# Designs tried in a protein design chat: VH-VL binders against Acid phosphatase 1 (APS1). Part 17

Target 1, 240 residues: Acid phosphatase 1 (APS1), of Solanum lycopersicum (Tomato) (Lycopersicon esculentum) (p27061)
Amino acid sequence: TENLNSHVFPRPLIIEYPEKQLRDELKCTTWRFVVETNNLSPWKTIPEECADYVKEYMVGPGYKMEIDRVSDEAGEYAKSVDLGDDGRDVWIFDVDETLLSNLPYYSDHRYGLEVFDDVEFDKWVENGTAPALGSSLKLYQEVLKLGFKVFLLTGRSERHRSVTVENLMNAGFHDWHKLILRGSDDHGKTATTYKSERRNAMVEEGFRIVGNSGDQWSDLLGSSMSYRSFKLPNPMYYIL
Short names: E, the ipSAE of ESMFold2; O, the ipSAE of OpenDDE; V2, 0.75 times the mean of E and O plus 0.25 times the DockQ between their complexes.

## First folded at step 11 (VH-VL; framework fv_cixutumumab)

Design r3 (from q4 with heavy chain S100Q, light chain S29Y; at its last look DockQ between E and O 0.07; V2 from the best seeds 0.00; counts 0 for: pae E 12.9 > 2, placed apart)
Fold by OpenDDE, look of step 11:
Structure r3 (fold): chain C 240 residues (1-240), chain A 122 residues (1-122), chain B 108 residues (1-108)
Amino acid sequence: as target 1 above (240 residues)
Amino acid sequence: EVQLVQSGAEVKKPGSSVKVSCKASGGTFSRYAISWVRQAPGQGLEWMGGIIPFFGTANYAQKFQGRVTITADKSTSTAYMELSSLRSEDTAVYYCARVQGYDYGRYPFDYWGKGTTVTVSS
Amino acid sequence: SSELTQDPAVSVALGQTVRITCQGDSLRYYYASWYQQKPGQAPILVIYGKNNRPSGIPDRFSGSSSGNTASLTITGAQAEDEADYYCNSRDSSDNHVVFGGGTKLTVL
């Protein structure tokens, strides 16, 4: 009986990643999860320790993959719906971080680490150069092709209507049924309230909100909620 | 199945008014428009007007403007057509029809009532 | 107001094909709907849109459009197809509904 000497397999050198870095990544990953699932609200800025994480996420493949998955699912849902013959089935899109990307702006403003500057953001909006989110554009075209009426419901001010229209068109978005911006009477309302009221008005006009795409929970929640809603990721900022 | 049940035949004197009812069942009353179409004996179909019950807005053919009133009661899923100042020429079968959409000019009339005969005689 | 015109009467032999045509300016922009009416009965929708056939309507009924015309075609006419046929569409001027004068189809 040859005594098989139990060769103590050398313990693989556990490359100890600095515990601090692992902790921070975990913290930020869990933070993003809870904010995207609307379990942490409200918040003004991203955690300071998550600045690099959010940047890497936004410019990396993760953000794109998640946008793609959400848009793909939305597209499949849109195809599965039996539209009425009256042309009253509606798909609602938000604009910012839904159809148009403000990532160029936020790349210069630390991806949500800085307190939001209305003046600087307005300047950016006025440039009208925000690029399209590719997956959203695809979905947008798909729902139009299917026969949905598209409503654009944005928190942008009415004063920026022209530049927003131009930006959308230049980005490849066309043939929306209605673009809704904040009027003077809406400036004091939360986004949830504002958008709820606008959706209510649509319903009162006889429209059926079949789909709703937005990057903020305030785009989706409230009254006259869509049959299905699609939450696009946005860990840079939170709008009530 | 969608059904439109109309009120019974009417015999009226010249100068009087007639009100015909059309009760819808088997579908959503508010999702569609209701049109009224009449047909004189041996003649073709003539559109009188329509209503979108959801909005309560009615439209009328120019020929009947001022003389016809179309209304709808959403609670009972019933549309009404009232024609005033009746003349012998108003003798006809009056049909209500459901329009497969809110725009009666664009969408077909997919369901019809059996018609209501209105006779105007002295 | 826009008018739709139809031939007052057409004939077709049993088993043959007949086309009933509706003409009007509004048909350049809007589809026609076609209705079949037999004596003493309410009209029945037979064709609408580009070429949509409601449930229960035989496949021998088809619709087409060209220019300012819309046509209802019956391929292989049956005896039961003898009826009056009406087209309707949108009145482009008033956004109202206009009917054609109707076509009486006789199956010989």
Scores: ipSAE 0.016, ipTM 0.524, lowest interface PAE 7.9, mean pLDDT 91
Fold by ESMFold2, look of step 11:
Structure r3 (fold): chain C 240 residues (1-240), chain A 122 residues (1-122), chain B 108 residues (1-108)
Amino acid sequence: as target 1 above (240 residues)
Amino acid sequence: EVQLVQSGAEVKKPGSSVKVSCKASGGTFSRYAISWVRQAPGQGLEWMGGIIPFFGTANYAQKFQGRVTITADKSTSTAYMELSSLRSEDTAVYYCARVQGYDYGRYPFDYWGKGTTVTVSS
Amino acid sequence: SSELTQDPAVSVALGQTVRITCQGDSLRYYYASWYQQKPGQAPILVIYGKNNRPSGIPDRFSGSSSGNTASLTITGAQAEDEADYYCNSRDSSDNHVVFGGGTKLTVL
């Protein structure tokens, strides 16, 4: 039992509780953390209350600093690997949000707040103007010089092969050993299934998957996983 | 050139142990698994087990579990196979082979030693 | 454990085509590798994966797979191809290997 003056001074009645302030300030930061640690169900759009947060993260220094940090760690790992002498050590890169940035497209579509429009996105892809992610280009060049085979494994359709090649080359990516896109037989597969099946094929052909860089957990998880995986941040969309 | 040099022939009594060595040269030892395969006179190839030196893990065929010990010394690029409680049916040629990766069944055995003859007789 | 079945012997006339077959449940999931062994010698890898030939293996050697069956084909067989041929693949158990019983190829 508290006296009348107690309800004026207790934290719940009179002053803002420090724990509540901390939770409100971290709401969108913690949302991004659980997204990036693969702790949410499949989702279609970012939370409306975090739209400004996602924009600021993507266009400000935060996204760049995190991409750079992941690529730097991958580069140190790649340099530490003592490659085999048979040319069968592979580094896999995803393309979208791993080598090429679709941020120009997403800046016109509320950074992931709009439900994905595959027709409009295909028009963007067909322009062939996506810029490189700079630290990914540096990593790409480093792993090539170290002697890795480089395979590009993308969820893009085979019908977009020509424009994807042109975009990659104009963005500074050259000399990959294989570019793998979805064929007609891959229609309707989840990205996890599609990417796992293509990695299985690589292993059965005698390749060792030593590193794998991707922005989605579907790039990294499943069967025939790499020795080390490097997850690039991407809070704008989720692929199953 | 990649070469696997095995230790010399052994003659053993029943109930004893044998330890065969396999020294790799001309390649990256720690990034490849080493398998051990034996072949009794007039018989086929039989996988005994292997080791992945980078991870330090050994795997054994169920038939040999408890009798075989496979080890590796990364600093000398040498794998070892020790078979204990020898019987006359263990008379065989014992091969080491390099596996092109970390999964013995998914990757081929691309280089083989010349074999070590182990004869078990009293 | 999984087993791989091979015919124990096959003959081919000089210059003709022969197929050596390897069957087992594991081959539904995994490719086979093929090894040639001549008397008194260690095995040599001749085919692996879908249809990969190591350096130094002639183009007359090829591999294929369908269902639970892997095949080694020698087109235009030569006298030096006379040998024992073994397939292997992944045992369904964790990270284990199974070999077929071997096929003795005789070139007539």
Scores: ipSAE 0.000, ipTM 0.489, lowest interface PAE 12.9, mean pLDDT 88
ESMFold2 (binder alone), look of step 11: mean pLDDT 92; pTM 0.947

Design r4 (from q4 with heavy chain T57I N59Y; at its last look DockQ between E and O 0.01; V2 from the best seeds 0.00; counts 0 for: pae E 19.4 > 2, placed apart)
Fold by ESMFold2, look of step 11:
Structure r4 (fold): chain C 240 residues (1-240), chain A 122 residues (1-122), chain B 108 residues (1-108)
Amino acid sequence: as target 1 above (240 residues)
Amino acid sequence: EVQLVQSGAEVKKPGSSVKVSCKASGGTFSRYAISWVRQAPGQGLEWMGGIIPFFGIAYYAQKFQGRVTITADKSTSTAYMELSSLRSEDTAVYYCARVSGYDYGRYPFDYWGKGTTVTVSS
Amino acid sequence: SSELTQDPAVSVALGQTVRITCQGDSLRSYYASWYQQKPGQAPILVIYGKNNRPSGIPDRFSGSSSGNTASLTITGAQAEDEADYYCNSRDSSDNHVVFGGGTKLTVL
């Protein structure tokens, strides 16, 4: 039988201090939820008051557990699919924050607190050193083994084809069937428009888009959507 | 199973150089960084620098810049650390460690060698 | 530019709980990793990130962080936990590493 009065403060002290601190901590959790459910768009930077929260999420187990769960669900779905016998069933992967992590770049740019700087990001891309997302590599290998065609559809420029290929291979990705990057005709398009047009071309060529893995809603939404889409979390940036 | 096997103890005179080896086995050598950390007798751990063998990119702590050269030989899965212009204060145990990624400060050092004792005395 | 500060020594009675702290400005942006070192032995990783334990590390070891401070907690301390404990993290000014000065844990 414990004496609860020795551990309980008067209502104003306990309620005001603990409740206020809990609400402040939950502000960032709720912000991430509305971001990931596409209810807060478009946006340019993470809220300054959430910088520590985003760091802890991205570097700690939260991000890893969530990307692992998304990729595990995608793998279970892929195993359940009856593929056709014509080799035209496709799994699409985005590259950035889907197969390759740019967390090293973003850790030097406050995890999304800084407005995107495409010149500095291109320097990072040109180093070719982005690590794999481990559970995405596992899913990638599984869908290849199951007999899917694997198409990589990225917003990266054709200028970066060579370094992107090198980075992907060094990270453990081999044997994709197509790697599609933005060409000169894709200047000025939103990612949703660009990726929709390239998926339209795939369908016109006779491919069936059975699965699609991406970290941005622009990877998944639009025309010629896959039968199932798998959204990986990414609270560091938003692409329209 | 990842193992890091280091070269044996060395006794050196002031002003000379020492080259310590670190051979990796049981894992991928080229994609993870190898860091070098030293510990003087009774002192704490001190990061010296590291290398990502596949890219051949080395980083050095400012204190050691100009005295340390870190290299790797992918064909033998071996990293090397050479420290020049030795002083008595360089007497220490020198460890190699694998970093579980390519950014030395963000990823943990998950596997360590047993250390190489370097003694610098007249 | 960044320093990590640890208390040089702490003591804990056998079976009790102890907390070892690591403090520095870089910990506002980067998590710490924690290493255990026994005399004459190489360090071993015990905690990384917010609270991840490598395979083989007992669940009595846990980590936490808040503000500029990271903490390693050992619940139910055992005689074999007597060791030096180091934190490390990224230096905020470059792709470099900084270690704390170490904490000697004595189990009484």
Scores: ipSAE 0.000, ipTM 0.401, lowest interface PAE 19.4, mean pLDDT 86
Fold by OpenDDE, look of step 11:
Structure r4 (fold): chain C 240 residues (1-240), chain A 122 residues (1-122), chain B 108 residues (1-108)
Amino acid sequence: as target 1 above (240 residues)
Amino acid sequence: EVQLVQSGAEVKKPGSSVKVSCKASGGTFSRYAISWVRQAPGQGLEWMGGIIPFFGIAYYAQKFQGRVTITADKSTSTAYMELSSLRSEDTAVYYCARVSGYDYGRYPFDYWGKGTTVTVSS
Amino acid sequence: SSELTQDPAVSVALGQTVRITCQGDSLRSYYASWYQQKPGQAPILVIYGKNNRPSGIPDRFSGSSSGNTASLTITGAQAEDEADYYCNSRDSSDNHVVFGGGTKLTVL
């Protein structure tokens, strides 16, 4: 009876990842999922425990990859559409975190952890230095080439029209059909209501909203919804 | 220029069926809906139904439900309206019209065919 | 209500202004489209939406809405404007299209 020496296999070094970090990461990834799928709303600030997660996401490859995927899909969809002969097919773009990135601002304001400061954000907007989201610019140019009329529908105030126009142009955006900002009569309306009303007006003018790109659900939902909408990620803030 | 060319006049007996065609030219077909509207002699316009060729979805007025069939062929840019169990009351001019969108209620009928006269007589 | 009502006939003196009105519950929610039809001819779209005029339609044609009504206004009626005018809109209850009964416009 050969004594089979039970070779005690050395226990693999269990790298104890601190359970707390894994738990927090899971919490934050789950949180991001539910907010991006509009299953958690409204919310004012990102969870405190997710500050680092959101930062890493926004400045890391994840955000860019998701933006790229959404934009690519939107582009494919745009190419697949048979446009009318009347020039009434429309693609709507939001501006903030859709065409222009306010990440430079939010990098100084903890990526949504801080309560939104209208005054400070206005100062940022007035600088007119927001960079373009590259994938969005590509999509923007593509839909123009295809023959879509581009409407820019933003929650920015009419008082910032000039600086917004300059910023967009400097960022590479040109030849939009119409730029729509909030007028005095739009103050106090939710973004959903405001943008719905504006879309309704487009439809009543005979336009067909074929595509709609925005980083907020309030850009996409409500009345006169696009046949297909494209939700860009934005875990930094939620606009009702 | 966009044109809708309809098939010729029809004379039918009661109980028979008629199929009217509407061919679109001078523009795209798939981005628009096609509606069928009839007008009895000395009467007003009556919506019968419509189709969105892009989706292949047809809508019918309740009055004609079960008796009218609307179809479209995207390859030929042609829409069809078939009305069965014809009655004398179905004697009318039948128009096809292009709807400048997919939502009939929010988009106008911007182009019309010249109409097809259908006479139902014993 | 799935009904749009129009006056069966109206008259206007040459060069004067006339308003043709369409009334129905659906008009509270939807704009009307207006069509001109001359004897023996197919209808022609003249006004749609808030106040949109297709190409080729004279600027004397305009549209308006209020409450459950929509109106087609001809400012400076011409002899060639004599025709039947129909409004249509969406039937809010059935998602169907409904036409008004039509208004015969006589230019005097």
Scores: ipSAE 0.077, ipTM 0.667, lowest interface PAE 2.8, mean pLDDT 92
ESMFold2 (binder alone), look of step 11: mean pLDDT 89; pTM 0.932

Design r5 (from q4 with heavy chain S30R P108Y, light chain R28T; at its last look DockQ between E and O 0.03; V2 from the best seeds 0.00; counts 0 for: pae E 14.3 > 2, unsure alone 74.4 < 75, placed apart)
Fold by ESMFold2, look of step 11:
Structure r5 (fold): chain C 240 residues (1-240), chain A 122 residues (1-122), chain B 108 residues (1-108)
Amino acid sequence: as target 1 above (240 residues)
Amino acid sequence: EVQLVQSGAEVKKPGSSVKVSCKASGGTFRRYAISWVRQAPGQGLEWMGGIIPFFGTANYAQKFQGRVTITADKSTSTAYMELSSLRSEDTAVYYCARVSGYDYGRYYFDYWGKGTTVTVSS
Amino acid sequence: SSELTQDPAVSVALGQTVRITCQGDSLTSYYASWYQQKPGQAPILVIYGKNNRPSGIPDRFSGSSSGNTASLTITGAQAEDEADYYCNSRDSSDNHVVFGGGTKLTVL
């Protein structure tokens, strides 16, 4: 009408993105979904054609929104639990990509496109400068305040205990009940086996594993599983 | 050994701007953040803000929001602090410091530059 | 608007023990870090986290915290410990950093 002619800007109706570009984006979002639902295992590197997608996801808002959502759900669960009065209710956290971000390291190694390099990763760990994942720190503080014991269960080696403690404290984590690292007896075990055996030991000591937060299915699956498990996204690498 | 090398002393007129540089050596610039702290003559330390090169974002103290711009050039491992609309009370030593970790809050500063004296006078 | 409060000056006799305190609301949630500054020099980190010393800092320096208070303790003070000491912590509301006003330590 006359108002449209006098006060409207042109608004073209166009196809915003070609069908090929939409298919290419769906290819990588679909890949990430099946990775995170544990349907593509084992694997060593991300698909080369999805390298830009993974970078944008990890650096942009997508990753942050997803870890926020997972941590919020974990927090709601934690608040809903009636804790026993014996101090035996525990929440387990993994460390790498759960409490501490290795994204600065992986940004130098093409976000998972390079085959994992133990020597270079150990040098990064030995710097002790990995940042906190903010929403994980918030959840960590909340479960402590609610009265859970907090156990940190990591695939890092005992030889890195001191620098791992230093990094965690500098990143804002403190007052955990126990920090559990791989010892000499854990050499050659899969993460699933190692984490399962340590959870078995917790249960044998009389602890109830109420919640478990981790970025790898190996953190969450196996024996003596938590009552609830919370999987943080991590498409950059896979651990068996 | 980590070293932070700052640009030389500056004498500026009120109302002008100053840009101080801080070049990092002996470590990976992208793995650490750089913070800026000033100290007026006979006064204490005052945090101005900092930058995390990996995330590409700066964080500013409220007092300096709108007057300070902090940037980083990853190719030269150099951070910059630019302070505009200078006043006589901006006369101070300006330090850059490396933050252990990548938190915006700057939990602690493990390495410091030697400082850059900025004098604002007619 | 969180602030860290330090006494402006303290004294200690050579070889004695001194405690420098830092108080503020942010210290209920975050550890303090402690810095030594001698005249004409940049600050040097002496304590971080609960009670961590950087390499090269003598073990006569220690840190502690309780409630909203952090403390730096120097056991067996030496002449070279005479300096200004600053605490810092993060501001819980805006992810900012705050410094205390500083404490001048005189070793008698």
Scores: ipSAE 0.000, ipTM 0.451, lowest interface PAE 14.3, mean pLDDT 85
Fold by OpenDDE, look of step 11:
Structure r5 (fold): chain C 240 residues (1-240), chain A 122 residues (1-122), chain B 108 residues (1-108)
Amino acid sequence: as target 1 above (240 residues)
Amino acid sequence: EVQLVQSGAEVKKPGSSVKVSCKASGGTFRRYAISWVRQAPGQGLEWMGGIIPFFGTANYAQKFQGRVTITADKSTSTAYMELSSLRSEDTAVYYCARVSGYDYGRYYFDYWGKGTTVTVSS
Amino acid sequence: SSELTQDPAVSVALGQTVRITCQGDSLTSYYASWYQQKPGQAPILVIYGKNNRPSGIPDRFSGSSSGNTASLTITGAQAEDEADYYCNSRDSSDNHVVFGGGTKLTVL
């Protein structure tokens, strides 16, 4: 019985991965991680080398999967809360990239590669055709069903109240307690300051901010922070 | 245990008014809404309106707007329902009920009074 | 004004399971509450929220919801369960309250 030489080491398949593409992808993945965890701020535009990465992320399954996971966790949290009977438990939602998607706009503006154009974005907002984020709509309905008061706190201007309301309703959102937009006195404030002040006012009115969902850290951080906050992904832009 | 004690039966003429009282005991009157629900003989439950005593704000079913007045006295923990311009169709048992989750998605009536029979006849 | 609709009458054999269903647009956004009423008595809350039973309500009573419907299920119906059952919910359109028309349950 001839002992077959068992020490044949398999030849390593040297798959020459183009080192450059892997490096760039890794750079962009790392960049996204750092910005989403608020370890890189502020930033104005996405890195040029990450244009394709961000596009693929936003239109691919990754973005949806992350939105779904965040919303699912938020839903479970909401279910676990023992709400009072005084009508003072609140869930706050941002609007842009939280309830409504501006991806159609950003698809025409290179997904955050371009410097933000206020005029063009306002035109988009005025169209009132932003679609709902499906998972957010589900969460929205769930928190209402559970008995939360829903506050919508957005950085949009008061001049866009009507179109925002119409857009939200057409997208399937109903029965919010209050929609808050930027008034004339809010111009010039950072989003963090503006939203903090609005939350402070809510707390002073006797509301308990139990949940808070937003795509920007400026939605979540500052004063009168929620008992628990949920950060939706948004690698396209950063708002202070 | 929370108890809602209602005023006694009433017999009224058409065109008159009736005021039914509901006194709450055994719990907090402040944080909960009191609703009024009536039931005509052989018919279903019909919501008339409610009040949050703490705030003094009342809301009414559209059917009864202008004809019903709901009030509350925090000092006596008593809610009132006054129905004016009475008709024969207003003959019913009138219930007060405590509302938990008022203006919430889990709105429910956890405690009920025994009802007050109001008869409207000529 | 949103409405809640119920079957006016259902029957169940003793020891069997029966489901009473309530349908309405408001149920998409809000939980239903269910009330049992026997002749000459005030209604009694039997189910509220997702599936909550008040103290004193037997565990054979359960609640469920799907879409624009809510259901009260009695698993192992007893003779004492013969009564009228009403569903209730918020009226999202008017921010008011609405009752279903009621279902008379007969235990055979």
Scores: ipSAE 0.005, ipTM 0.491, lowest interface PAE 12.2, mean pLDDT 90
ESMFold2 (binder alone), look of step 11: mean pLDDT 88; pTM 0.920

